# VH-VL binders against Probable septum site-determining protein MinC (minC): the designs that were tried, part 24

Target 1, 220 residues: Probable septum site-determining protein MinC (minC), of Prochlorococcus marinus subsp. pastoris (q7v2x8)
Amino acid sequence: MKLILRGIANEFIKSFSFKNFEIDQNFFDKLITKEAPAAANLITENEKINSYELAKLKLILEKHFIKLSNIYSNNRETVLSGKSLKINSTFLKIKDLENQLPLDPSYLKKDILHKGTVRSGDRISSNGDLFIIGDVNPGAIISANNNVYVWGKLFGIAFAGKNGNKNASVASLYLNPLQLRICEIVAIGPKEKPKGQHPEIAILEDNKIIIKPYFLNQNL
Below, E stands for the ipSAE of ESMFold2; O stands for the ipSAE of OpenDDE; V2 stands for 0.75 times the mean of E and O plus 0.25 times the DockQ between their complexes.

## First folded at step 19 (VH-VL; framework fv_cosibelimab)

Design v4 (from t1 with light chain N98D; at its last look DockQ between E and O 0.45; V2 from the best seeds 0.73)
Fold by ESMFold2, look of step 19:
Formats: C-alpha cells, sequence, structure tokens
Structure v4 (fold): chain C 220 residues (1-220), chain A 119 residues (1-119), chain B 112 residues (1-112)
C-alpha cells in the first residue's frame, strides 16, 4: 500500500506493509511542515486492514505531526475500519485508486540509459526503469524501482521493483545473474549457463521468480 | 525559556486516585507531545503514557491501561495525569516530559511530583 | 517488547574517561535513535545525548554517544571526568511494535 504525504513545502510517497508493522527512525525524514500538520492519504489495493492496524498508523503519523486525512481502498472492510476511526474513507475500484496518485512529475524519477559495461564494484540505481547497453559483470549491482533491461550479458546482481512494484521485470540478452531480486523475492541465478541464444525475462508470479523467453515487449 | 511546572506532593490512601498537573510555559503548547514517566524510590524510569495536545490523542503503556488517564487543556497550557485505584507500589515521583514531534525523546522534564500511597 | 541493558554501576577517577553501555535484547539498536539522560540525586533527568550522538545546547563536548551495530549496543562516553558528573545515567529508545518508550535500568556513575 501507499501513503501519500503532503506538507507545506513538499510531497512524497511511501510504500509499506502491515504484516510486520515497523517504522524506521527516518521513515519521514524529508517531510517539512511548520504551521499545520502535513496531510496523509492512505491508498490500499486488495488489502484487508482492521481498525487496530489503522489506529497504530494514525498514532505514529500524529507523533510526526501528520494527519491521516483520507483512506482510499477497494476493500470494504478496510473502508469500514477507517470509518470506525472517524477517518474519511472512500471505496474506490482499482482504476480509480490509480487516479488518486499525484500527477506532479516531480515525484516521478527519471529512467536511466547507461551505455557501457557495468564493472565489478559498480552500482547503478534508477528511480524508474534502468536500461543497460552493455554487459553487467560479476560483482556489479544494478537496481531500479521498475524494470531492468540489459542489452548484453547479465552476470551480476539485478534488483527490479525496488519500491515494491510487483509487476517489475529483469530482461537481458544473456540472463546469467549471480542473484535476481524482484520486489521482496530473491532468487539465486541458475547454475547452468543459458543454452539458447535468445533473450530472457524474469518476472514475479505467485510469489516466485519465473524466467521465460523474452520477445522484446516494452513496459512503459 | 521552556519550563514544565508540576503540582505539589500528594499523600494518598490505597484505592483512591491522584491527579497531577504539568503547566507548560516558554513555548507553543500544541507544538509538542507530553509524556508521563514515573520513578519509584531507588528505582529506574518507567514510561506511563502520552498526550498529543494538537490532536487530543492519548496513548498508555500496557501496564497502566485502565488505571491512567492523560489529558491536556490547551487554553491553560496544562497537561494532567490521573492514576486511579492506587496501591502502595504506586508510591513514586511522577514526571511530565516534553517530546518534539518525530523525535521519540524528552528534551525538557518537570521537577517531579512525589505521590506517597500509605494507610 | 525489547530490553535495554546497562551495567548497574561504573566508577572512575576525575580526569579519566568512562563508557556506559546500553545493549538492546532483540531487534536492531539502529531502528530507533538512542538517547541518554543524566539524573543527579534529588533532581529530574536531563538530556545529555539525543539521536545517538547529538548534544543539546549547553552540554559539554566531553559527553559523546555512539552506536555499535555488531554488539547491538549504544555507548555514552564521558571524558575528562568531573565530580559533578556523578549521577545516574539512563539510555532510552522507542518500541514501534508496542508504541512505548523503553528505558535502560540505569547506571550509577561514581567519581572517586
Amino acid sequence: as target 1 above (220 residues)
Amino acid sequence: EVQLVQSGAEVKKPGSSVKVSCKASGYTFSKYIISWVRQAPGQGLEWMGEIIPYFDTAYYAQKFQGRVTITADESTSTAYMELSSLRSEDTAVYYCAREPYGSYYFDYWGQGTLVTVSS
Amino acid sequence: NFMLTQPHSVSESPGKTVTISCTRSSGSIARHYVQWYQQRPGSAPTTVIYRDNQRPSGVPDRFSGSIDSSSNSASLTISGLKTEDEADYYCQSYDSSDLDYVFGGGTKLTVL
């Protein structure tokens, strides 16, 4: 789920989960507010959240001078939980939940196009998609909030969906990584070298990383 | 200059209640959180609960659930802690303490209020 | 749900350096900032370190704080020890699971 935080001088989005609800000491470090509390809108998709969980979130937000102003969810029990806490809570279908996200491009991080080999010890991180024209050597680490595309051989570590995007993928012309990570799921790369001469794509299905032939399908 | 001035010492009978006040000055009362912390004679510090005056939200440590009530009056810049069903083990010095938002620490403390529970 | 463990007492001579430890029993010490409070006999606590290693205005620079992730502990270090440093010292952190404040058991510092 996503918490949209709006202060006097800034706006940002945080993703989190209630399964083991823990807030790091710097979760809200970038929030700036002075006169009135910052506003928070909670946007949830396909999640049942009870009033106890929401009450914990509400208290933590208030301890940071943040008002939990609205809850938007496609789960009716979550909406009822919010209403029981006297928080403005609205049932919305998935399509309409997406319309509640900020349209301001300042929160949208730029994709990175990198030309050249990523060498051992190097790290490249994108806040959007990451495109590599070259090889990713063992000992290199590449990551993206969304998709990772390697037009070359991938031998290092690749991490797609770093911000919680479950639909993220890793694709390369020669997919032989030391480790793959998509969202929170980690897989050790195959011990056997790719035998075919075709691109492959790694995706997350049923909480498992699955590798399939890739016929160059752009996901923008 | 920030100050938290608490009410005077109390002597109470078992089974009664006590209400301690904490008057704040030198800052905007609603811009801070107030906690209550107690210390039994010869013992350490024990957090009891908090009030966030801006939101009128109180939260209590599990040990004190059902016996403690923490309130705030913004018009007088005063926080209150009431502890009911007093027992001899509640004999302690009770402190109020100020917490900046997002900080999770106490930057200023009241002078303390001794509450003695005896028959 | 976690505890902060401190030594019951420490002692050291004037002019020397003392270090007081504060060990977290479960979960990472780095999850929430650690604070240190000084309490002289008969007085309310006062903050000497906040946010692991920051000094409030008026606290001498001979007071310092640190975190050791390997031992899952925080430390308060007082150099150039003075007789007025004789006090009880408490570490404190926050438990975001139970939404409460955890204090260490306290350390009595004696300056001989």
Scores: ipSAE 0.740, ipTM 0.918, lowest interface PAE 0.5, mean pLDDT 85
Fold by OpenDDE, look of step 19:
Structure v4 (fold): chain C 220 residues (1-220), chain A 119 residues (1-119), chain B 112 residues (1-112)
Amino acid sequence: as target 1 above (220 residues)
Amino acid sequence: EVQLVQSGAEVKKPGSSVKVSCKASGYTFSKYIISWVRQAPGQGLEWMGEIIPYFDTAYYAQKFQGRVTITADESTSTAYMELSSLRSEDTAVYYCAREPYGSYYFDYWGQGTLVTVSS
Amino acid sequence: NFMLTQPHSVSESPGKTVTISCTRSSGSIARHYVQWYQQRPGSAPTTVIYRDNQRPSGVPDRFSGSIDSSSNSASLTISGLKTEDEADYYCQSYDSSDLDYVFGGGTKLTVL
């Protein structure tokens, strides 16, 4: 389970994980914020939480001047429990739960370096940046909350900016993906790619994915 | 100066109800929690329940569930504790106490209200 | 749930140091902060220690709190004992399982 604390302006304050509703001083300390009152979103993955447990959490949060505002879960019973307490509760698929996570710098630190070819059927996902040293073959799916770097040929599917980072990019030495996705925008690669190999980067511009050569500044 | 001023002593018959008030001053009422703690003669302190005025959420000790009601009026900065179905064993001094959010301790106490239950 | 156990009474002469213990029956004493309240005869409780070892404003530095994890207990220490320190002292903690506040049974401190 994750709690996402937000200010009154819905600004991100902090987030942390906890298990089995283990509530102790450490948990209380994590709830301490300079901004009061605050709001919290509960994100649960594959966790069944009953109304009693949620009520307890709700009370604890309120005792810390925090309103339990939203519950996001892929467990229907958890959602129902939340609704029974008149808490805004939403059922989401696992893949969508991740989108409810803020772009926490802590998540950005969860970079993945993968060495080797990503083969058809393989899936690699990073909560930060994803760096692949090797080729991404057709049928492979790679994704990252932030940037995707492929130090090789990208022929598979790449998804950057999973958490809504519109500044996320996909770069490769040879960019010929079957499909690119940056945030909610999807682009399909051209059937024909030039024979020349040079680094390219895909970015969002004007809510469209654009691909451009990735050149170093000659003045450096 | 932070002050919690409680209502005066009460004498009640068994089976009746009592409502004690606690008027807070010297601070922002909604930024703190109010708890009620009682003390029978010659006995220790017993927590009864609490009210979180900002959220208007009350929570009670299991022992008093169904018999105690704690409320708060932000407009008057006053918390109330109503105890029904009074028994002789409910004879006690009842205290309101302020709890800072996230602290789980009481930093200020009311002067106490003696409630005597006698036939 | 858990209980906090205190000695029923302690006594000491003025100028001396006295220690009142508060032992948690189950769970770690460090799980939640322990507070201490002073209650003089005929008066409401007042807070003398919060968060194990913090003193509120106005409480003399003669009062100190500590936690001993090995004995699963908290202690209130009063140095330079004064006649005005004669009172009942209660320790308090929180039961996050039951969402209940737990008080010790109280200790009567007599200044001889």
Scores: ipSAE 0.895, ipTM 0.963, lowest interface PAE 0.4, mean pLDDT 93
ESMFold2 (binder alone), look of step 19: mean pLDDT 93; pTM 0.943

## First folded at step 20 (VH-VL; framework fv_cosibelimab)

Design ctrl (from v1 with heavy chain I33S F55S Y101S Y104S; at its last look DockQ between E and O 0.44; V2 from the best seeds 0.00; counts 0 for: pae E 4.5 > 2)
Fold by ESMFold2, look of step 20:
Structure ctrl (fold): chain C 220 residues (1-220), chain A 119 residues (1-119), chain B 112 residues (1-112)
Amino acid sequence: as target 1 above (220 residues)
Amino acid sequence: EVQLVQSGAEVKKPGSSVKVSCKASGYTFSKYSISWVRQAPGQGLEWMGEIIPYSDTAYYAQKFQGRVTITADESTSTAYMELSSLRSEDTAVYYCAREPSGSSYFDYWGQGTLVTVSS
Amino acid sequence: NFMLTQPHSVSESPGKTVTISCTRSSGSIARHYVQWYQQRPGSAPTTVIYRDNQRPSGVPDRFSGSIDSSSNSASLTISGLKTEDEADYYCQSYDTSNLDYVFGGGTKLTVL
């Protein structure tokens, strides 16, 4: 499910899973508010949320100075749960739910160029290609709708083609990831360490992740 | 300068009620929740409940459900805790404490109010 | 529900270092911030560590906090002990499933 958060100076979308009534400690860190509470709209697709679960979420948001203002869902039980808590709740078909997501310029960025090491616990996600000039440490997660290119050593988790682009690839100067994912195919990183001299590229071929040397043709 | 100033000590009979006030200053009252925490003589800290002033939403520890009422008056920046059906084991120092913006910890505490339930 | 277990007391000489533990009975201690409060006799508690390892303004840098996931515990470490550090210390975390604040039982620090 998705929470659209609107503060005084910013608006952003945060996807989350509300399992076991837990939300990560940093979920709300970038929200900018002041004297009035920030507004939140909850958007769910094909998810049943009962009134008990929704009341817990509402209280957690209130503790963070966030008012749950609207619920949009294609699940009628979720809409009824929201109404039982006196929250404006609207039934919408799937296509209309997609129209509720704002087209904000900050969310239109495609490619990302990141300079520096991606440290353990960091996550970088691109809506296009992702270029890293630096290393990707163990415990880091990088992802892109298209290709992932690491000008350095890749030790963490890399996810290319997250929107279903089967032509996506992962390349690095030292391809030693904990996990690779291209589209829906997941592979555990190789146990043997690569040789340090040659870049490698991972691609999806015949529904399998294949790792090849990535050499430039020096004769042309 | 954030301050929480509580009402004075009280001596009460069993079966009566007590209402302790906590006046806040130095910050935007509606943005921060106020909790009540008590400490019996020689004992540890025990959370009782919390009020979120901007939504006037209060919720309580299970142990105190039905006996405690926590309210807030935004116009005076004051929170109140009322404990009813007092017993001798309710003798304690009662503290109010401020929670920064949903952080789930307390950054400022009132000076405490001793409530003695005897006889 | 979970509990936070602290030793009843700890003691050490001035100038030395003491560590007070706070062990969580269920669920991961790393998933929710741990706070530490100091309470001198006759006084209200004051915060000495928040968000696991952050120090409020005015708290000396000889106070530090840490998390140990392997033992499922938090620690408050006080180096360069001073007689003024003699107090009760409480850890605290939040119980998201019951929406309440959980305190440890408290540790009496004696500076010999």
Scores: ipSAE 0.248, ipTM 0.626, lowest interface PAE 4.5, mean pLDDT 83
Fold by OpenDDE, look of step 20:
Structure ctrl (fold): chain C 220 residues (1-220), chain A 119 residues (1-119), chain B 112 residues (1-112)
Amino acid sequence: as target 1 above (220 residues)
Amino acid sequence: EVQLVQSGAEVKKPGSSVKVSCKASGYTFSKYSISWVRQAPGQGLEWMGEIIPYSDTAYYAQKFQGRVTITADESTSTAYMELSSLRSEDTAVYYCAREPSGSSYFDYWGQGTLVTVSS
Amino acid sequence: NFMLTQPHSVSESPGKTVTISCTRSSGSIARHYVQWYQQRPGSAPTTVIYRDNQRPSGVPDRFSGSIDSSSNSASLTISGLKTEDEADYYCQSYDTSNLDYVFGGGTKLTVL
């Protein structure tokens, strides 16, 4: 199953299963916000969630002072479950689920500082800069309207300049992404990456993604 | 300074109810949850339930479901625990404890309230 | 559901180091944080370790927490044992399956 939390400024997608409810502490940590209380919209794709499971999820969110305000799903049973709990629940086609449902703006900051590993199946998106302290594993997707900073190893997919900012960049201590995207330009990472680890930055130059060593600003 | 101050000791008859209060201060009440944990004499700690003041949502340990009610008054920054159908085995010190949002641990505790159930 | 198992009691002389274990019966100990609470005789519990190895303000660095995935256990270590450390210690974690807080049975630490 996938839990998709979306905000105007930020997005978090977490893959999880209600079977045996194996939600770990990492999931909980990601729900913690200093700007609570907040409202959240739940988006589910091809997930059948019964009333009990949904009630549990609702409670988990509430423990984090996040109100489950809306449920959007392409699964009718899930929608019915939501309605049974008096949660505003809407059936949507799958094509409409992935891109359009924001969280309460009060929950989200423009810039995101994420601490921890971004795992396969997870997505983090910022309407500002995205800074990750940790690794971005294969199968993870991170994006930002502006710059992406990964203070770790980047193995997943990174998308900078979502709003067309051609000055957007992707930087990492170890840059080995499956795919890079800056604005409309896409680059595929090489199959073989050198063993040496040093910070690199990907930028747009002449409408191409160029990767170069990342140096500190000399104007310090 | 964060403080949780509980109401005084209670002596109750079997079958009656007790309501213990926990007044919070020194922090924003609506940003933290309050749990109730009891400890029978010479025994360990037992979690009873929790209230999320913001949403006024409470949930309970299965053992106490139907018999315990936890509430919160944001205007007074006070949490309450009411236990009904009291039994001798309910004799214990009852603690309120603060949980940082979603952290699932307690960082501050009340001083405890002794509830004695005796005929 | 899972249980946390602690030794009933441990004893040591002042200045020495003691370790109290907390073993999880099922599920990975590493998946959810473990906390430790100190309860002196006649007093309310106080938090000495949270999130496996974090110390609240005011807790001396003599107290440390660790996780051992191989044994599926958490440990509270107290170095330079002092008389004031004599207390009951409880480990605690969270059960996401039923949304319960789970405490260990407690360990009585006696300073000889």
Scores: ipSAE 0.411, ipTM 0.715, lowest interface PAE 1.7, mean pLDDT 89
ESMFold2 (binder alone), look of step 20: mean pLDDT 92; pTM 0.934

Design w1 (from v1 with heavy chain S103Q; at its last look DockQ between E and O 0.29; V2 from the best seeds 0.69)
Fold by ESMFold2, look of step 20:
Structure w1 (fold): chain C 220 residues (1-220), chain A 119 residues (1-119), chain B 112 residues (1-112)
Amino acid sequence: as target 1 above (220 residues)
Amino acid sequence: EVQLVQSGAEVKKPGSSVKVSCKASGYTFSKYIISWVRQAPGQGLEWMGEIIPYFDTAYYAQKFQGRVTITADESTSTAYMELSSLRSEDTAVYYCAREPYGQYYFDYWGQGTLVTVSS
Amino acid sequence: NFMLTQPHSVSESPGKTVTISCTRSSGSIARHYVQWYQQRPGSAPTTVIYRDNQRPSGVPDRFSGSIDSSSNSASLTISGLKTEDEADYYCQSYDTSNLDYVFGGGTKLTVL
């Protein structure tokens, strides 16, 4: 099963996969909102879920101020279970379930400052610069129209200059990504790990992604 | 100042029911969870159930399932706990308690309501 | 489904340090936050520790909480013990399987 969480006004998306209904108390620590509950969509594939199991999930989400808004499943019994709890539940064939997963978020803010680890399954997209104070784990995807800065270790996928900005860069304290993209140019991360603990920056030079030591620029 | 003010003490006969009120003030009622906890004389604390007023969702401890009903009235900022089919072992002080979302603890407690069940 | 076991009573002199234990019968104590409540006679409980080791505003820093994974227990420690600390103390944790709140049996603290 996959749970898609959106904050107030859908300013961020958090997703994760799980197989049972045991959720630790700190699972949603970073998602607490103040004005209205966050929304959750449950996406299930080939999984029969009864109304007791869904009610348990619904209660846990509500105790974290999260509304279970929609259930999408290719299992009709799961859809009936959701409807019995008065949750909007929709039957979808497997090929249509992927439409419910976030790919690129719509424009909402320009620059984003994110504090904390970007965990596997998370996606963060900025319409300007993206600043991460923390690590970007494998399986995470971060993107920005302009620059990406990771004050931490970058292991996931980073995409700078997604609006065509060839001057965009990706920088981190430990630059070991699975994949880098700058504008239309894609590079696979190096097989060798960084040996030193020094900041690095990836930029475009002559239509190639070049990684070099990061030196401080006054314009940063 | 956050306050939870409960209704007064009650004396009940076995087989009857009791409904205890908990009037909240000093905060936005729908932004918190309300739990009910009881304490028999000389005994420890026992959780009975909760209500999440924003979602109008109540959930009860298994021991009380079928005998307890917890409700909330947002217009009066009041939660209610009703316990039916009373027995002498239901003699206790009944507390309402407020719980912040995602925290799983009680930050404010009502003063308690003594319910005595005797013939 | 688990129990939280506390000693029935503990005693200590003013100015000294007392520790009250709370042992979880099954499942790891470290995976679920532990809270501590103080209850004086005739009063409602009040929170002195939440989320293992956090103090609410107004609780003196001489109250502290800790977790010991090796004994599967939590502890409430009160240093600089004062006569007004004489009360019953309850630990509490959440049961994610039954979706309910479990309290320890309580510990009567006597300050002699």
Scores: ipSAE 0.756, ipTM 0.920, lowest interface PAE 0.6, mean pLDDT 86
Fold by OpenDDE, look of step 22:
Structure w1 (fold): chain C 220 residues (1-220), chain A 119 residues (1-119), chain B 112 residues (1-112)
Amino acid sequence: as target 1 above (220 residues)
Amino acid sequence: EVQLVQSGAEVKKPGSSVKVSCKASGYTFSKYIISWVRQAPGQGLEWMGEIIPYFDTAYYAQKFQGRVTITADESTSTAYMELSSLRSEDTAVYYCAREPYGQYYFDYWGQGTLVTVSS
Amino acid sequence: NFMLTQPHSVSESPGKTVTISCTRSSGSIARHYVQWYQQRPGSAPTTVIYRDNQRPSGVPDRFSGSIDSSSNSASLTISGLKTEDEADYYCQSYDTSNLDYVFGGGTKLTVL
């Protein structure tokens, strides 16, 4: 089991793993944060937690000024237990649980450079800028808190400005996404795009996504 | 200055209920937990339960489950403990105590409220 | 579940050092912090030691707490005993099995 602690602004505070609801002083110490009040997400993989155990965890978290906000699990009984306690509980497949894992501070590399084709079904998310050297195929989903750069063809779904950065952009050598999202604004790509290949950038202007040619700086 | 001021002494009949109040001052009420601890005459301290005002969550010792209700009113910074089906054995001084989050100890105590149960 | 056992009473002369023990019946004493409360006659308890060995502001340094894992016990030590130290002393810990606060039976300290 993994607990992810977040602040009021949903900022990542810390995460840690624990087993078998072993609650001791070490566990309590891990819950101590200067950023209280806080929220916690519980992620469980192949772990059955009954309502009693979950209630106990909930109380312990609250005794540390932490709200148990979400439960993500691939175990249906755990999800049901969460729901019985009126905790937002979501059933996820194992592959999707991994996406709920806080980016290891080591993954808190604000910027991600991905080399290679992003295939259908693949998802890549960055807490900073996302750089893709390669194509993003249909059915792929890429996202970033800030900018998305695809040094290739973008045919999948791209989401920039995940944290509400209105200055976020999506740029590609060939921009033909199935869907573009910048912050809360969503645009659907045209069904037919001219065969001409030139770099383009999508930005927010007047709460609309506009696409324009990405010109090289001629002064360089 | 942190203060916990409890309501006055009570005399109750067996089978009745008593509600004791604990008014907190000198700190932000929602940033601490309130516990209730009682002490029978000549006996030791016994934990009854707690309320986390911020979450409005109460938890009770097994011995008192179903018979005790602990509540908090943030608007008045007051915690309450209600004990029903009173027995002679419930004659005791009842204390509220403040607990810092994550610390599991009591740093401030009320002055206590004597509850006497007699026929 | 566990219990905390204290001696019923201890006595010592002023200026001397006294130690009050608190023994945990099951589980490690180091598993959770132990606190100590002082209760003078006719008064509410006051915290004198928290988290095994920490003193609240206003508590004199004559009061100290310790943990002994070998005996599975906590100890409150009062040095330079004063008449004002005459009181009941309670140890307290937390039981994570049932989420209850556990108190010792209390120790009456008499200053001779």
Scores: ipSAE 0.890, ipTM 0.961, lowest interface PAE 0.4, mean pLDDT 92
ESMFold2 (binder alone), look of step 20: mean pLDDT 93; pTM 0.947
OpenDDE, look of step 20: ipSAE 0.855; ipTM 0.959
ESMFold2, look of step 22: ipSAE 0.744; ipTM 0.920
ESMFold2 (binder alone), look of step 22: mean pLDDT 93; pTM 0.947

